# VH-VL binders against UPF0598 protein C8orf82 homolog: the designs that were tried, part 1

Every score and structure here is a prediction.

Target 1, 218 residues: UPF0598 protein C8orf82 homolog, of Mus musculus (Mouse) (q8ve95)
Amino acid sequence: MWPPSGAVRNLALVLARSQRARTCSGVERVSYTQGQSPEPRTREYFYYVDHQGQLFLDDSKMKNFITCFKDLQFLVTFFSRLRPNHSGRYEASFPFLSLCGRERNFLRCEDRPVVFTHLLASDSESPRLSYCGGGEALAIPFEPARLLPLAANGRLYHPAPERAGGVGLVRSALAFELSACFEYGPSSPTVPSHVHWQGRRIALTMDLAPLLPAAPPP
Below, numbering starts at 1 at the first letter of every chain, in headers, positions and changes, except where a header shows other numbers; Kabat numbers aren't used for antibody chains.
F, E and O are the ipSAE of ESMFold2-Fast, ESMFold2 and OpenDDE, as the mean of both directions, binder to target and target to binder. V2 is 0.75 times the mean of E and O plus 0.25 times the DockQ between their complexes.
[cut] stands for letters that were removed.
Atom coordinates printed by the task and the answers are left out, and those that the model quotes come from them; centres of patches stay.

## First folded at step 6 (VH-VL; from m2 with heavy chain Y102W E104Y W105R)

Design n2
Fold by OpenDDE, look of step 8:
Parts: C-alpha cells; sequence; structure tokens
Structure n2 (fold): chain C 218 residues (1-218), chain A 122 residues (1-122), chain B 107 residues (1-107)
C-alpha cells in the first residue's frame, strides 16, 4: 500500500501587486502636439490640474484663474470619466486619462487629479465635498473621520472616487477652514487625533495613510 | 469678422480630380479643426474628413479614403480638399467648416463656408 | 457607423405653433449631438451643441434636449424666418454622421 503522493499545493503567492496609488510624478517632459492623431479616428489632448483644482491645457504659457477651464459641462464631462492611464501611451508623464467621445484626454496633476474645493451645504444631515469646479455634479459625501492630515507636506486629503485614484487633495483654503476643527493631543502636537464636527468629537481613522507616499514627490 | 471663403463652382469630367480651397480669416487658423462636408442636391449632409492645421493630422470617412486628400497652407490660412477619380455621384455642394475642439470648447461646427458647387458631367 | 435618423422628414406648421423635431442615434452618443439650421440656398448654421446648449445668437425659442440615443429640437413658437432644413449630427465617434434632415414649412 504505497502512501499517496502528497500533492504539493503550489501556493501561488498571488503577489497582490499593491496598486500603489499612481502619484502625479510625471516629471519627464514628453513630446506631444495638442490635437494629435497618432492613429486613425483619434484625437489626443493634454491637460494639467493644479493644487487648487484648476484645469489647464498642459502647454498653456499662463496657468491662472483667467486661463483655466470654467465651463461646468466640460469639467463635469472631463472629470466624471477620469481614470488611471493604462493606455500604453504617456503613462509615466500623464498618469490619468479621460475618454470623451472620440478624444483621449491625458491628464497630469501637481498632487492628485481630484482636488476638493468647496464644502457644499446640504439639506441632508451630511455635507458634500465638491471638486475640480464641478459644483454639485462633481461632489461626494463628506467624511470627517477619514480626513488625513499629512505632516510630511502639510496637506490635507480626503477619500475620492476609486476610478480617479481613491484619494483627493483638499485645497489649501478649504484645508485651513477644516483645520480649525482639529484636536491635537499632548502626545502628538503636529498631527491631529480628532475632528470636531457638528458637535461631535470624531477620531481620525488615518485609513488613507497607506495610499499616500511617505515623502512628497521631489 | 470670422469667415470661410470658398470658390462658387467647379465643373469637372468623370475620372479627373478637383482641388477645392477654403480661405480662413478673422481667427487663429491653427487653433481650430477644419472639416469638409458635402451635400448632394436635395440630400442630407455627408462628412468627408477633418484636418488639424497645427500638425497636419487628418481623419477621413472611409467612404472617401484613398480619394480625398486634405491639406493646409498655414501661410495663407487656406485649407484644401482634393478629390480624385470623380464620378457623377460626386456632384454636390462642398462645404468647409471649422470646429473649436476640446482646447477651446467642445461642440460642433460653428462657422461654415458658403460652399462650392462641384458638377461632374461628361 | 452611427446612423442618425430624423423624424418627421417634413412638416408644415402654422405661425406661433410649437414644433418638435426628433433625432435618434443607432447607438449611444451621450450628449455629443449638434443641431443645424439650413435655410434655402444657404450654408448650415449651428443652433445647438452638447445636445442642449444654444449657440451664441440663437433665439430663445430654440431648445435642445436628450441623451444617449434620443434627441429633440424644439421651437416653442415658430416664426416665418424658421423655414429651413434642420440637421442633427453626432460627434461622439468617427465617422461624423448627420441625420437625413427635416424640412420645416409654414402653412
Amino acid sequence: as target 1 above (218 residues)
Amino acid sequence: QVQLVQPGAEVKKPGTSVKLSCKASGYTFTSYWMHWVRQAPGQGLEWIGEINPSGGYTNYNQKFQGRATLTVDKSTSTAYMELSSLRSEDTAVYYCAREPGWGYRYYGMDVWGQGTLLTVSS
Amino acid sequence: DIVMTQSPDSLAMSLGERVTLNCKASQSVDTYVSWYQQKPGQSPKLLIYWASTRESGVPDRFSGSGSATDFTLTISSVQAEDVADYHCQQYSDYPLTFGQGTKLEIK
């Protein structure tokens, strides 16, 4: 009675490639032309979003409030379709892509492609965070417990749509407003432990921390 | 004033070629896509193709692929459409039209030429 | 190719009446639809883009609506100057395609 050959269960270590949240580290200047058609039936455009949530053409000489895109329908169309760039084109330089009809819109950002700009008053119990100038059309529920202050760069982050990277930047002006609600403990004077919101003391979860690089991009 | 100017009419024989012109004025020629659209007598509009004057990039309707050639002269702000192997069915008014594109506004063709009547007859 | 089908092919209306023109796409084109007015012997003129946005200088009596496959151009009160062919266009995908057109006449 020969003992049964032990089936070596090859534990395929599914290396969960930790999808490190693609940071906007696209430092390499790539060559492109706005409105290029590298293949038939395509148009490609290249965009930049700053830390204020303003959208520009990437090659705009001046990037300010006057030159940024402000059309609501355009911004809603653009950011509602935003996803990580896995097109095989410009992925390092433009880590995000918005497909709009016959156009491929490549996007790079200063920090995050989603930038929260306004807290919207809601008749509902929970306010909403609006992002990238999209008003009510580009807004998600505000989750005060999930605010992440990052000491390394002094910036504030909040959960964003997963399709857009899962983490959004809170612009400085809004971050400053929200910081008034932060509670600092004696053990950590530089990082808040709680937020006071609507009369409640809420512990910060810090659950977004693993999704952010420890050091700001150089 | 923004305008696109086309010649009034062309008469050609079957099997020959025609090159139609569209002169642009009153705007930055390289910042807009140029389209070509034709309309046969009593029929609807038919898209032929587009060109980006900045880089010379083109897209064609497959129906016209190999017969239509779109070009631009930046120095004169003029777009051209050449159509070869002409047939009687190519008899139509041919329009040039600009499109702002995503870099300005994303919408349709906002300025049209007056059109060129092409007659193909034996 | 995306086929745009307009209805009706033609209609005759009285002055001041409400006019509704329809355009149906063979597949979803989101809101990438434009409407053009073409008066007899003239070039097309852009009326509506993004399915519902009026072009500058277009009278308020013109309105566009719809999404995905079904689109409508409405004239709230038809005027004598509105006699024209009306064309819908999709610009969601190549090739760009137009409807066959709707002819509007006044009785």
Scores: ipSAE 0.869, ipTM 0.945, lowest interface PAE 0.6, mean pLDDT 93
Fold by ESMFold2, look of step 8:
Structure n2 (fold): chain C 218 residues (1-218), chain A 122 residues (1-122), chain B 107 residues (1-107)
Amino acid sequence: as target 1 above (218 residues)
Amino acid sequence: QVQLVQPGAEVKKPGTSVKLSCKASGYTFTSYWMHWVRQAPGQGLEWIGEINPSGGYTNYNQKFQGRATLTVDKSTSTAYMELSSLRSEDTAVYYCAREPGWGYRYYGMDVWGQGTLLTVSS
Amino acid sequence: DIVMTQSPDSLAMSLGERVTLNCKASQSVDTYVSWYQQKPGQSPKLLIYWASTRESGVPDRFSGSGSATDFTLTISSVQAEDVADYHCQQYSDYPLTFGQGTKLEIK
């Protein structure tokens, strides 16, 4: 006889009680013009990514699913060239930069610049997380052991490309689906200790916690 | 619906200036870059420069720097290109062409005017 | 300046034949290449951007490919209305530059 397995802890309630996410905008508004050319041979554009992984022009009056950028080739080009903003321009307000030919594309974000939206090939041995509307072209291996549930904001995080900050946000709908796989230990009733994935019981490493400003280090 | 309307022809003498117009209609003028491109008879296309109508920012082909001036009038949705110190080598068709802004999708120059034939001769 | 070199300078094809036009950049332009069709007496018309994306309303017989320095425009089955000059253009760096053009005629 084997012990009962598959007890699902109530992470969904923990996630649901978190306060609404705050925006990245915590500094004074910075003056810019979309398409400005502060020096010859360049153009500058300013973008924003929300907690759902949707990309907008930063000064868009409406930011919703209807108004976000959806063109796959553009999204893949933009996010594949994303890196920390070390240009000397707008670093305080726009911490990331995507260099696309003649264009310097500044990015600020509500939470993280990488937001995972879908789990691809979830039934395979090599499932992948896709982000920011890029499908297979913007996807990385899913690492269930490195999922980080953060009690302070009720959000879930996962490793992301280092050039894009190293840590990405799992959007709420996907985080809720994954929360069904969490297990809480007797000494950890508010934060899960393990994830059950494809028949395996996997201890959560918590190694991403130092990369998030509000998370205590493990 | 979307149109860029240019005058058909201009005739000028060497050493003078010309100011060519391009009137846009059917779209939000300040949401697109405006380019100027010329084509000498029987020859290829040559990029002159671009202007962002929203802020008036310009980039020029260095070959025309100091001779070409791009401006816009937002109230009439009209772009202008002024070319000074005209030479016979400036005889060409001058096109205006729009490019989608603001950087999220570069489609190339998706709508062109019909062009103005500038003839520079004595 | 990035030089865009097209080949051949001109060609004549029979109706229904497959046509391949070449464009080579003097340095990498990634996929920032567009192709224009210019029929006699007309202004250029955008066919392809991002090296391979067909503009709205362009017939399926036109396709583009390539990256870095080598690009092609293919017409899978040439039609009489395809008689035109074809220009490639890079928009990776300033100044924007066009190839010298390829003239397509029907035999």
Scores: ipSAE 0.454, ipTM 0.750, lowest interface PAE 3.0, mean pLDDT 86

## First folded at step 9 (VH-VL; from p5 with light chain T53K)

Design q8
Fold by ESMFold2, look of step 10:
Structure q8 (fold): chain C 218 residues (1-218), chain A 122 residues (1-122), chain B 107 residues (1-107)
Amino acid sequence: as target 1 above (218 residues)
Amino acid sequence: QVQLVQPGAEVKKPGTSVKLSCKASGYTFTSYWMHWVRQAPGQGLEWIGEINPSGGYTNYNEKFQGRATLTVDKSTSTAYMELSSLRSEDTAVYYCAREPGWGYRYYGMDVWGQGTLLTVSS
Amino acid sequence: DIVMTQSPDSLAMSLGERVTLNCKASQSVDTYVSWYQQKPGQSPKLLIYWASKRESGVPDRFSGSGSATDFTLTISSVQAEDVADYHCQQYSDYPLTFGQGTKLEIK
């Protein structure tokens, strides 16, 4: 909702009034000012990523496809510099941080900071998953054996870069397309056991399960 | 629509102070950093400092630290730069310029005032 | 301080020619470079930010490129209204610094 041009900025203020995509915080009430400078050489900004992989300013009143950030270079820079927030600032509310130039860019998420949006195929290369609107610049190898369907929330997960949390969400449209490749067992119809990919029957490893969701303590 | 309005000229004697103003309109004043940049006659641009209008935090070029003071008045959307102990080398056009405060993607100064010509001579 | 060195200091071009202006940083500034146009008697006007992104309302004939230490501003087909001083500026680290400028003239 924070476009680069002046004319688009005026339009974005009108669109921000919708508030249709916004939800209340469930973690901790947070007070901040976009662009705040707690130290002389630092600026701080606050962002939110939804389950579709769309990036917004956290305080945007309208969060939808029209108002999300779309600039490729911005998205690539933002997500390629993403890491866990160990800055000592806003860690409870904003688990991730993108460090860009003289800015600390805090990020909180509806689900995961990495959201896979497209499967990129090539005749001469292994398929790759791209995330968060970054195209080929934000892409990793597709590992069909490590897909994790999670019955508790009906979502699909895949390995992601460790610095970005190690596990990413497959957005619902892509998850639906991939689900056509799943094989379910006769005694467990709700959780697939295998994926069929490029003529191979591959057992799902489920090795991401301990990372999602957080298990209750003993 | 977006404007930064500055007085056209000021004349001062060496050893005195000046407080230059920059009136902003057409946008949310506290959402943009305000910069001050000067240009001596026939010379390039020199960054003096910046201020975050919402928090009042400043960053200065060390060359001006202790002589330049940046302030804002949020109620009038006006930025100020005070320069003390003036000397003839301070003769220049002084610009205010805003920088978008929404991430590093806006690290250009996208709107500039027309500048105030400060002349320091006896 | 990061020194931004522009070259050439000045140049004269025929209408319609392609012109390339250079800016070199004394240390890496990633892509945190802006370019400004300053016509005679006017304040600077932002042309390019992030080394390569064109500001709203800037004609397509202006383009920027570069990263790390070497940056260029290109005017693909120079026009009479492009007579100006051109400044590069880094905002990777404080203090923010400008190049000394390049003056573009028409032969």
Scores: ipSAE 0.006, ipTM 0.551, lowest interface PAE 9.4, mean pLDDT 83
Fold by OpenDDE, look of step 10:
Structure q8 (fold): chain C 218 residues (1-218), chain A 122 residues (1-122), chain B 107 residues (1-107)
Amino acid sequence: as target 1 above (218 residues)
Amino acid sequence: QVQLVQPGAEVKKPGTSVKLSCKASGYTFTSYWMHWVRQAPGQGLEWIGEINPSGGYTNYNEKFQGRATLTVDKSTSTAYMELSSLRSEDTAVYYCAREPGWGYRYYGMDVWGQGTLLTVSS
Amino acid sequence: DIVMTQSPDSLAMSLGERVTLNCKASQSVDTYVSWYQQKPGQSPKLLIYWASKRESGVPDRFSGSGSATDFTLTISSVQAEDVADYHCQQYSDYPLTFGQGTKLEIK
């Protein structure tokens, strides 16, 4: 009677490292020069994205509609190549990087690097969210069920490309428009439970919630 | 008016050095990269290097590494290219050209100097 | 180094004809290509940047197209003042490199 060799199933606890979406934390101002070449055959530039999705040079004295970048090809090129900064340089201060030819473009943001600005084809069966002024070229499918209203800061979020952090901010003006479609229950007057979209009542999934930093304790 | 002004010509002997100047006017000198490009008689364009006048950062074509030195004088808005150990094959028209940085717009060299003819002869 | 190869080396066209100049990169340069016009005895002049964007003041008859490795400069109706050498340039990587140039003449 040979005793059954207990196959110790090594439960490889796949520590799902919760890839917390890299937040643009207010990190210490680092020293840099626009157009620096710390090593041969490189140019480094430093950018900032505000909560409206406007792109600026980080050291711009004035950051407004007049001083933001507006060239569509530039914006498309810049944001289509955006990724988390793992370059070993300025990772804390500029958590995102866009490689454009010979240029290293370091990016920090006010909230998220992807900021949704417009709902495209809202009357169609396949509406899209455009971000960072890129028009149709920088747009993803609109998923109303996956909208995340965050009570802690009063902001609205939507899924974004994974390469750009997976979560995008919906700018306030657009968030306001979309909020007209929200349904609030008596049990939670501050957080909607459903969205009414194209004649359908859709439950909010709140699936993005784990990806956002917990509100600082009051 | 935006302008880059270069001397018309220089004549040098082999083994010597030359320092070419490019005076910029009509724009913010420190907001544009300055490139140096040469063209041998009947040949194409050859990039030598670039300098950021704001920080003095430089990138060189390896072909000219150790022989070419790019500098700027911000007070006079003048860029310089020094080329040492001159050879007959260095005979060419040398151009300075500005490039808008990524902070302004990203494209090629939008303004060129008239060029300096360098003749290297015994 | 990225090699830019232009074709043809030279061409002679009649006034009003369509002209097509080609530039091929040895590797992908995305859209980081510029075109320059150089008239005899003059410095180069920027025509096209970002492969397809026309520089300010450049006539509408000039257009650029292409991506990755293959690029084209087109003159829809060649004029007498278009007699020049045309150069393509990549600015995707260092060192910056130019094509060997194409000479355009009028018959």
Scores: ipSAE 0.890, ipTM 0.952, lowest interface PAE 0.6, mean pLDDT 93

## First folded at step 10 (VH-VL; from q8 with heavy chain Q65K)

Design r6
Fold by ESMFold2, look of step 11:
Structure r6 (fold): chain C 218 residues (1-218), chain A 122 residues (1-122), chain B 107 residues (1-107)
Amino acid sequence: as target 1 above (218 residues)
Amino acid sequence: QVQLVQPGAEVKKPGTSVKLSCKASGYTFTSYWMHWVRQAPGQGLEWIGEINPSGGYTNYNEKFKGRATLTVDKSTSTAYMELSSLRSEDTAVYYCAREPGWGYRYYGMDVWGQGTLLTVSS
Amino acid sequence: DIVMTQSPDSLAMSLGERVTLNCKASQSVDTYVSWYQQKPGQSPKLLIYWASKRESGVPDRFSGSGSATDFTLTISSVQAEDVADYHCQQYSDYPLTFGQGTKLEIK
């Protein structure tokens, strides 16, 4: 492995600080009741996902590892049915919706609704990234060329299913591990140009930047 | 101990109404849906409706809409089902049953009352 | 309304036998099916939810399977205390509906 540079340490430091980032919700005055049914034959619930991929009821007073939802079947069902919220209800406050039978499950996010937490089969020829506590059931192929490091927030992104916005956040602990594989150019001390993966030197495409409209493209 | 307590029996005349009670204890009443289900003698189970105790939102089986009214009293943790214009075919055991809404999701009706036998006879 | 059709209507089994109870939905209900046991003179008791997940405290001999329209409840080795009516129920869409029940008895 090539030696750590100051830029690599700078990315790791920025990633550590981003673990404490506050939520980006701009709607504290949104009024709802968990389990409401303002239209016949429908139930509505409201959820929040943090930058670590942990799912909570939106109105939970304590949001940490102890209080997040952990049931695998529920998480797989919830995230496999996630789509952009075009229901006509709560679209400004809750950009995503998971339609589960009789239930409209509204979701808002600290960053992205998909948060990659683990690299599965990392020693194999075909490693996969799992997200949001779903293990193998919520996993996609790892694409090292399409990793997107953003110097502005110190976070790392990767392709995600289109229905969930096309881009997901790499959890900070996993991003730190992957950052050891980055190569920086002479004139780019905070933005890597290549990733070294399984004996290959791969140029980063940066093609995910337009999917993050709150951040400028590289 | 989680418990749903219902009166054992009620006897009513046709054309009258009845208000059945279901007293909940041992859990956070407003975190669970409350369902009402009936079972006529020798017959299967029939869903009447559900209520969200925190907001009072209801969903009814359309067969009972207009005759059944579900309410709750949060201060006493009690659910009620009122059935009007009683007929002899309303003779049945009426159960209340809770369903996890936002504590433990997609779980089914995990706790049932012992049921109230409603007899409608002239 | 989604009709849940159970078969058989009744069943007599020897102790220790494997028992399979069937439930068919009139349209897809995904995995939104639960099973209840109702012993004589008692209220229903939840056995299985999400088609295949055992409720807490339910013996391992009970298992559920199926998706879409065809569901089964299996008792791997029937015991004397399993004498009951068994009901399937869908919660995919309103109104919630139950099957007519299957009565299990021991020979």
Scores: ipSAE 0.375, ipTM 0.732, lowest interface PAE 4.3, mean pLDDT 86
Fold by OpenDDE, look of step 11:
Formats: sequence, structure tokens, C-alpha cells
Structure r6 (fold): chain C 218 residues (1-218), chain A 122 residues (1-122), chain B 107 residues (1-107)
Amino acid sequence: as target 1 above (218 residues)
Amino acid sequence: QVQLVQPGAEVKKPGTSVKLSCKASGYTFTSYWMHWVRQAPGQGLEWIGEINPSGGYTNYNEKFKGRATLTVDKSTSTAYMELSSLRSEDTAVYYCAREPGWGYRYYGMDVWGQGTLLTVSS
Amino acid sequence: DIVMTQSPDSLAMSLGERVTLNCKASQSVDTYVSWYQQKPGQSPKLLIYWASKRESGVPDRFSGSGSATDFTLTISSVQAEDVADYHCQQYSDYPLTFGQGTKLEIK
């Protein structure tokens, strides 16, 4: 009577690697050349997005409204193809990648690669948030309940396309406009609990909070 | 004024090499890709290769790989194409042309040289 | 290699007529298509980039359209100075490739 060999079901704990939203950390200056071809039949370019949602060449000496990319077709092409950088190249320094034809466009950001710049159709039943200067072509539904005011840095966030990290920054000017709709409770004077939108009082869900880096301990 | 200047003509024998020049002026030479394109008599355009003057990175049409060599002299803002093992079929007008690329803007080849007629004859 | 096929090979038009030139890619090239005009004995001149963007200094009568595999260059009202060979090009992938060209003549 041979005892039944207990098949130890190795529960492979699929460690759900919490896809921590890759933050644009100020990583060490890496060496690159704009338009380099480290492999045949490739071109690599390096870009930077600021907190206003302006796109620059990373090595631009001046980064302002004059030097930022403004071409709508380019911006739409660039940001519609944006994804996390898993290319094995520059992943720490440029956490995002946009593949455009024969070109690899590496992107780093000041805060988030998606920066919401405009509220479109604010008076409509279906307002949209436009990002990175892409107008209607780069816009997602506005979800006022999912606005996340972060006390640690004073910035406002909103859901963004998952392929672009899932969380976008609301630029300061737009955040200021939206802040007029915030309701603060007596228990938390610094963090709103509700938003008033189109005559409705809506509770903020704070569901994006786990996706953002915890404030450095005081 | 932005311009690319090429020699008018070259005559070579089969089996020899030629080095064609393209002198750029009126713009930042290192900010644009330089392309080489040829056109045989009565035929369409054929891309040979490209070079980034910034860093010297090159891409070639496989058809010309091993025979074409693209180089630049930054000090003189001059691009060069050397073509070896010349054949009668290499008889064509050879153009240099700049491309802004994604680093500047998404354009095609916006400025062309006047072309160099290469004649390969015995 | 991506093959660009232009049609027609040649056409003769009357002054003021609308001209349509076609370019078909063997695979999708998105909008990475340019059009060039080449007058007799001259180098190519860029007309259209990104399939539909007109280069600076190009007359308004020229327009480009299309995406993926099918592209069109249109001249709304052909002029005598438009006599040339027209070339489409893809720059979506290496090697860069041109169409065989379309010759435009005036009757």
C-alpha cells in the first residue's frame, strides 16, 4: 500500500508586479546623440515633456513656448503611440517610448507624460480633457469624481490612458480653474472631499492615489 | 539662402571608384539628415542612403551596401558619397538632399542639390 | 522593401483641368508619404509631406491626401508651369522608396 505522494500544488504566487506608475524621476544624465542609429535601420530621438504639457527635444537649451513642438499632427502621432519604455535602452532615464515609423522617440517628463491642458466642451453632457496640445485628437472623457488633488505637491491629477501610465497631470492653469469647484470639509481643509460639477455634488474617489508615489516621509 | 551645391559631372571607368561631394550652406549642417538619391536616365528616383552629420550615423539601401560609403566633413559642411566598383548601370544623376527629421519637424527631403551626372563608360 | 506604385505613368491634360495622381504602397506606410515635382532637367522639389501637408511656397492648387496604402496628389487647376514628373516617396521604413513617377504634360 504505497502512500499517495501528495502533489504539492506549488501555488505559483503570481506576484502581481504592481505596475507602479513609472515616475519621471530626475535620473542621471545619459549620453546620447539626437538622431543616433545604434542599430541599422533605426533613428533614436530624445524628448522632454514639462508640467505644462509642452514637448521639447530633451537637449534643447531653451524650453519655452517658442521652442516647444506645436504641430498638431506631430503631437497626435507622438502621444497616441506613447507607451512605457521596455526597449532595454534608456529605460531609467527615459521611461516612455513613442514608436513612429522608423524612429524610436524616447520620452522623459517633469511629472507625468500625459499633461491635461484644456477642458473641452465643458458645458456639454460629455466634457473631455485634452492633453499635450493634441486638441480633440488627444482627449479623454472628463471624470470629475476621479480628480486627485495631491497635498504633497499641490498638484492635480486625472485618469489618463493606461498605455501612457494611467495617470495624467492637470496643468496648473487648468487645475486652478477646476479648483473653484472643489468643496473642502472641516476635517480636511487642505484636501477637497467633493467637486461640484454641472449642479451636482460629487465625492472624490481618490482611486488614483495608489498609483502615485507616496509623498516622501516628512 | 539654403542650398546644396554639387559638382556638375564625373566620368569614370568601370571598376573604379568615385567620391561625390555636396556642400551645404545657409543652415545648421548638423541639424539635418543628408540623403543620397540617384536617377538613371529616364528612370525614377532611387534612394542610396542617409547620414546624420551629427554623430556620423548612416543607413544604407542594401542594394548599395558595401559599395556606397557616406561621410561628412563638419568643418566645411560637406557631405560625401563614395561609390566603388562602378558599373555602367551606375550611370545616373546623383542628388544630395536634406531632411529635417523628427528632431526638427516631420518633413520629407525639403532641399536638393542640383545633382551630379556620373557617367560610367569604358 | 515597400513598393510604391504610381498611376498613371503619364497623362496629358488641358490647362485649367483637375489632375489626380495616385500612389499605392505595397503595405501600410501610415501618412509617411511625400510628393515631389521634378521639372525637366531640374532636381526634385518637395510639394507635400506627411501625405497632406503642403510645403512652404507650394501653390494652393496642389493638395495631398491619403493614408495607409493609398495616396493622391491633386492639382485643382493645372497650369503650364506644372509640366513635370511627379514622384511619391515613403519614409515609413528602410529602405526609403520612390514610385516610378508620373509624367504630366499639357495638351
Scores: ipSAE 0.882, ipTM 0.948, lowest interface PAE 0.6, mean pLDDT 93

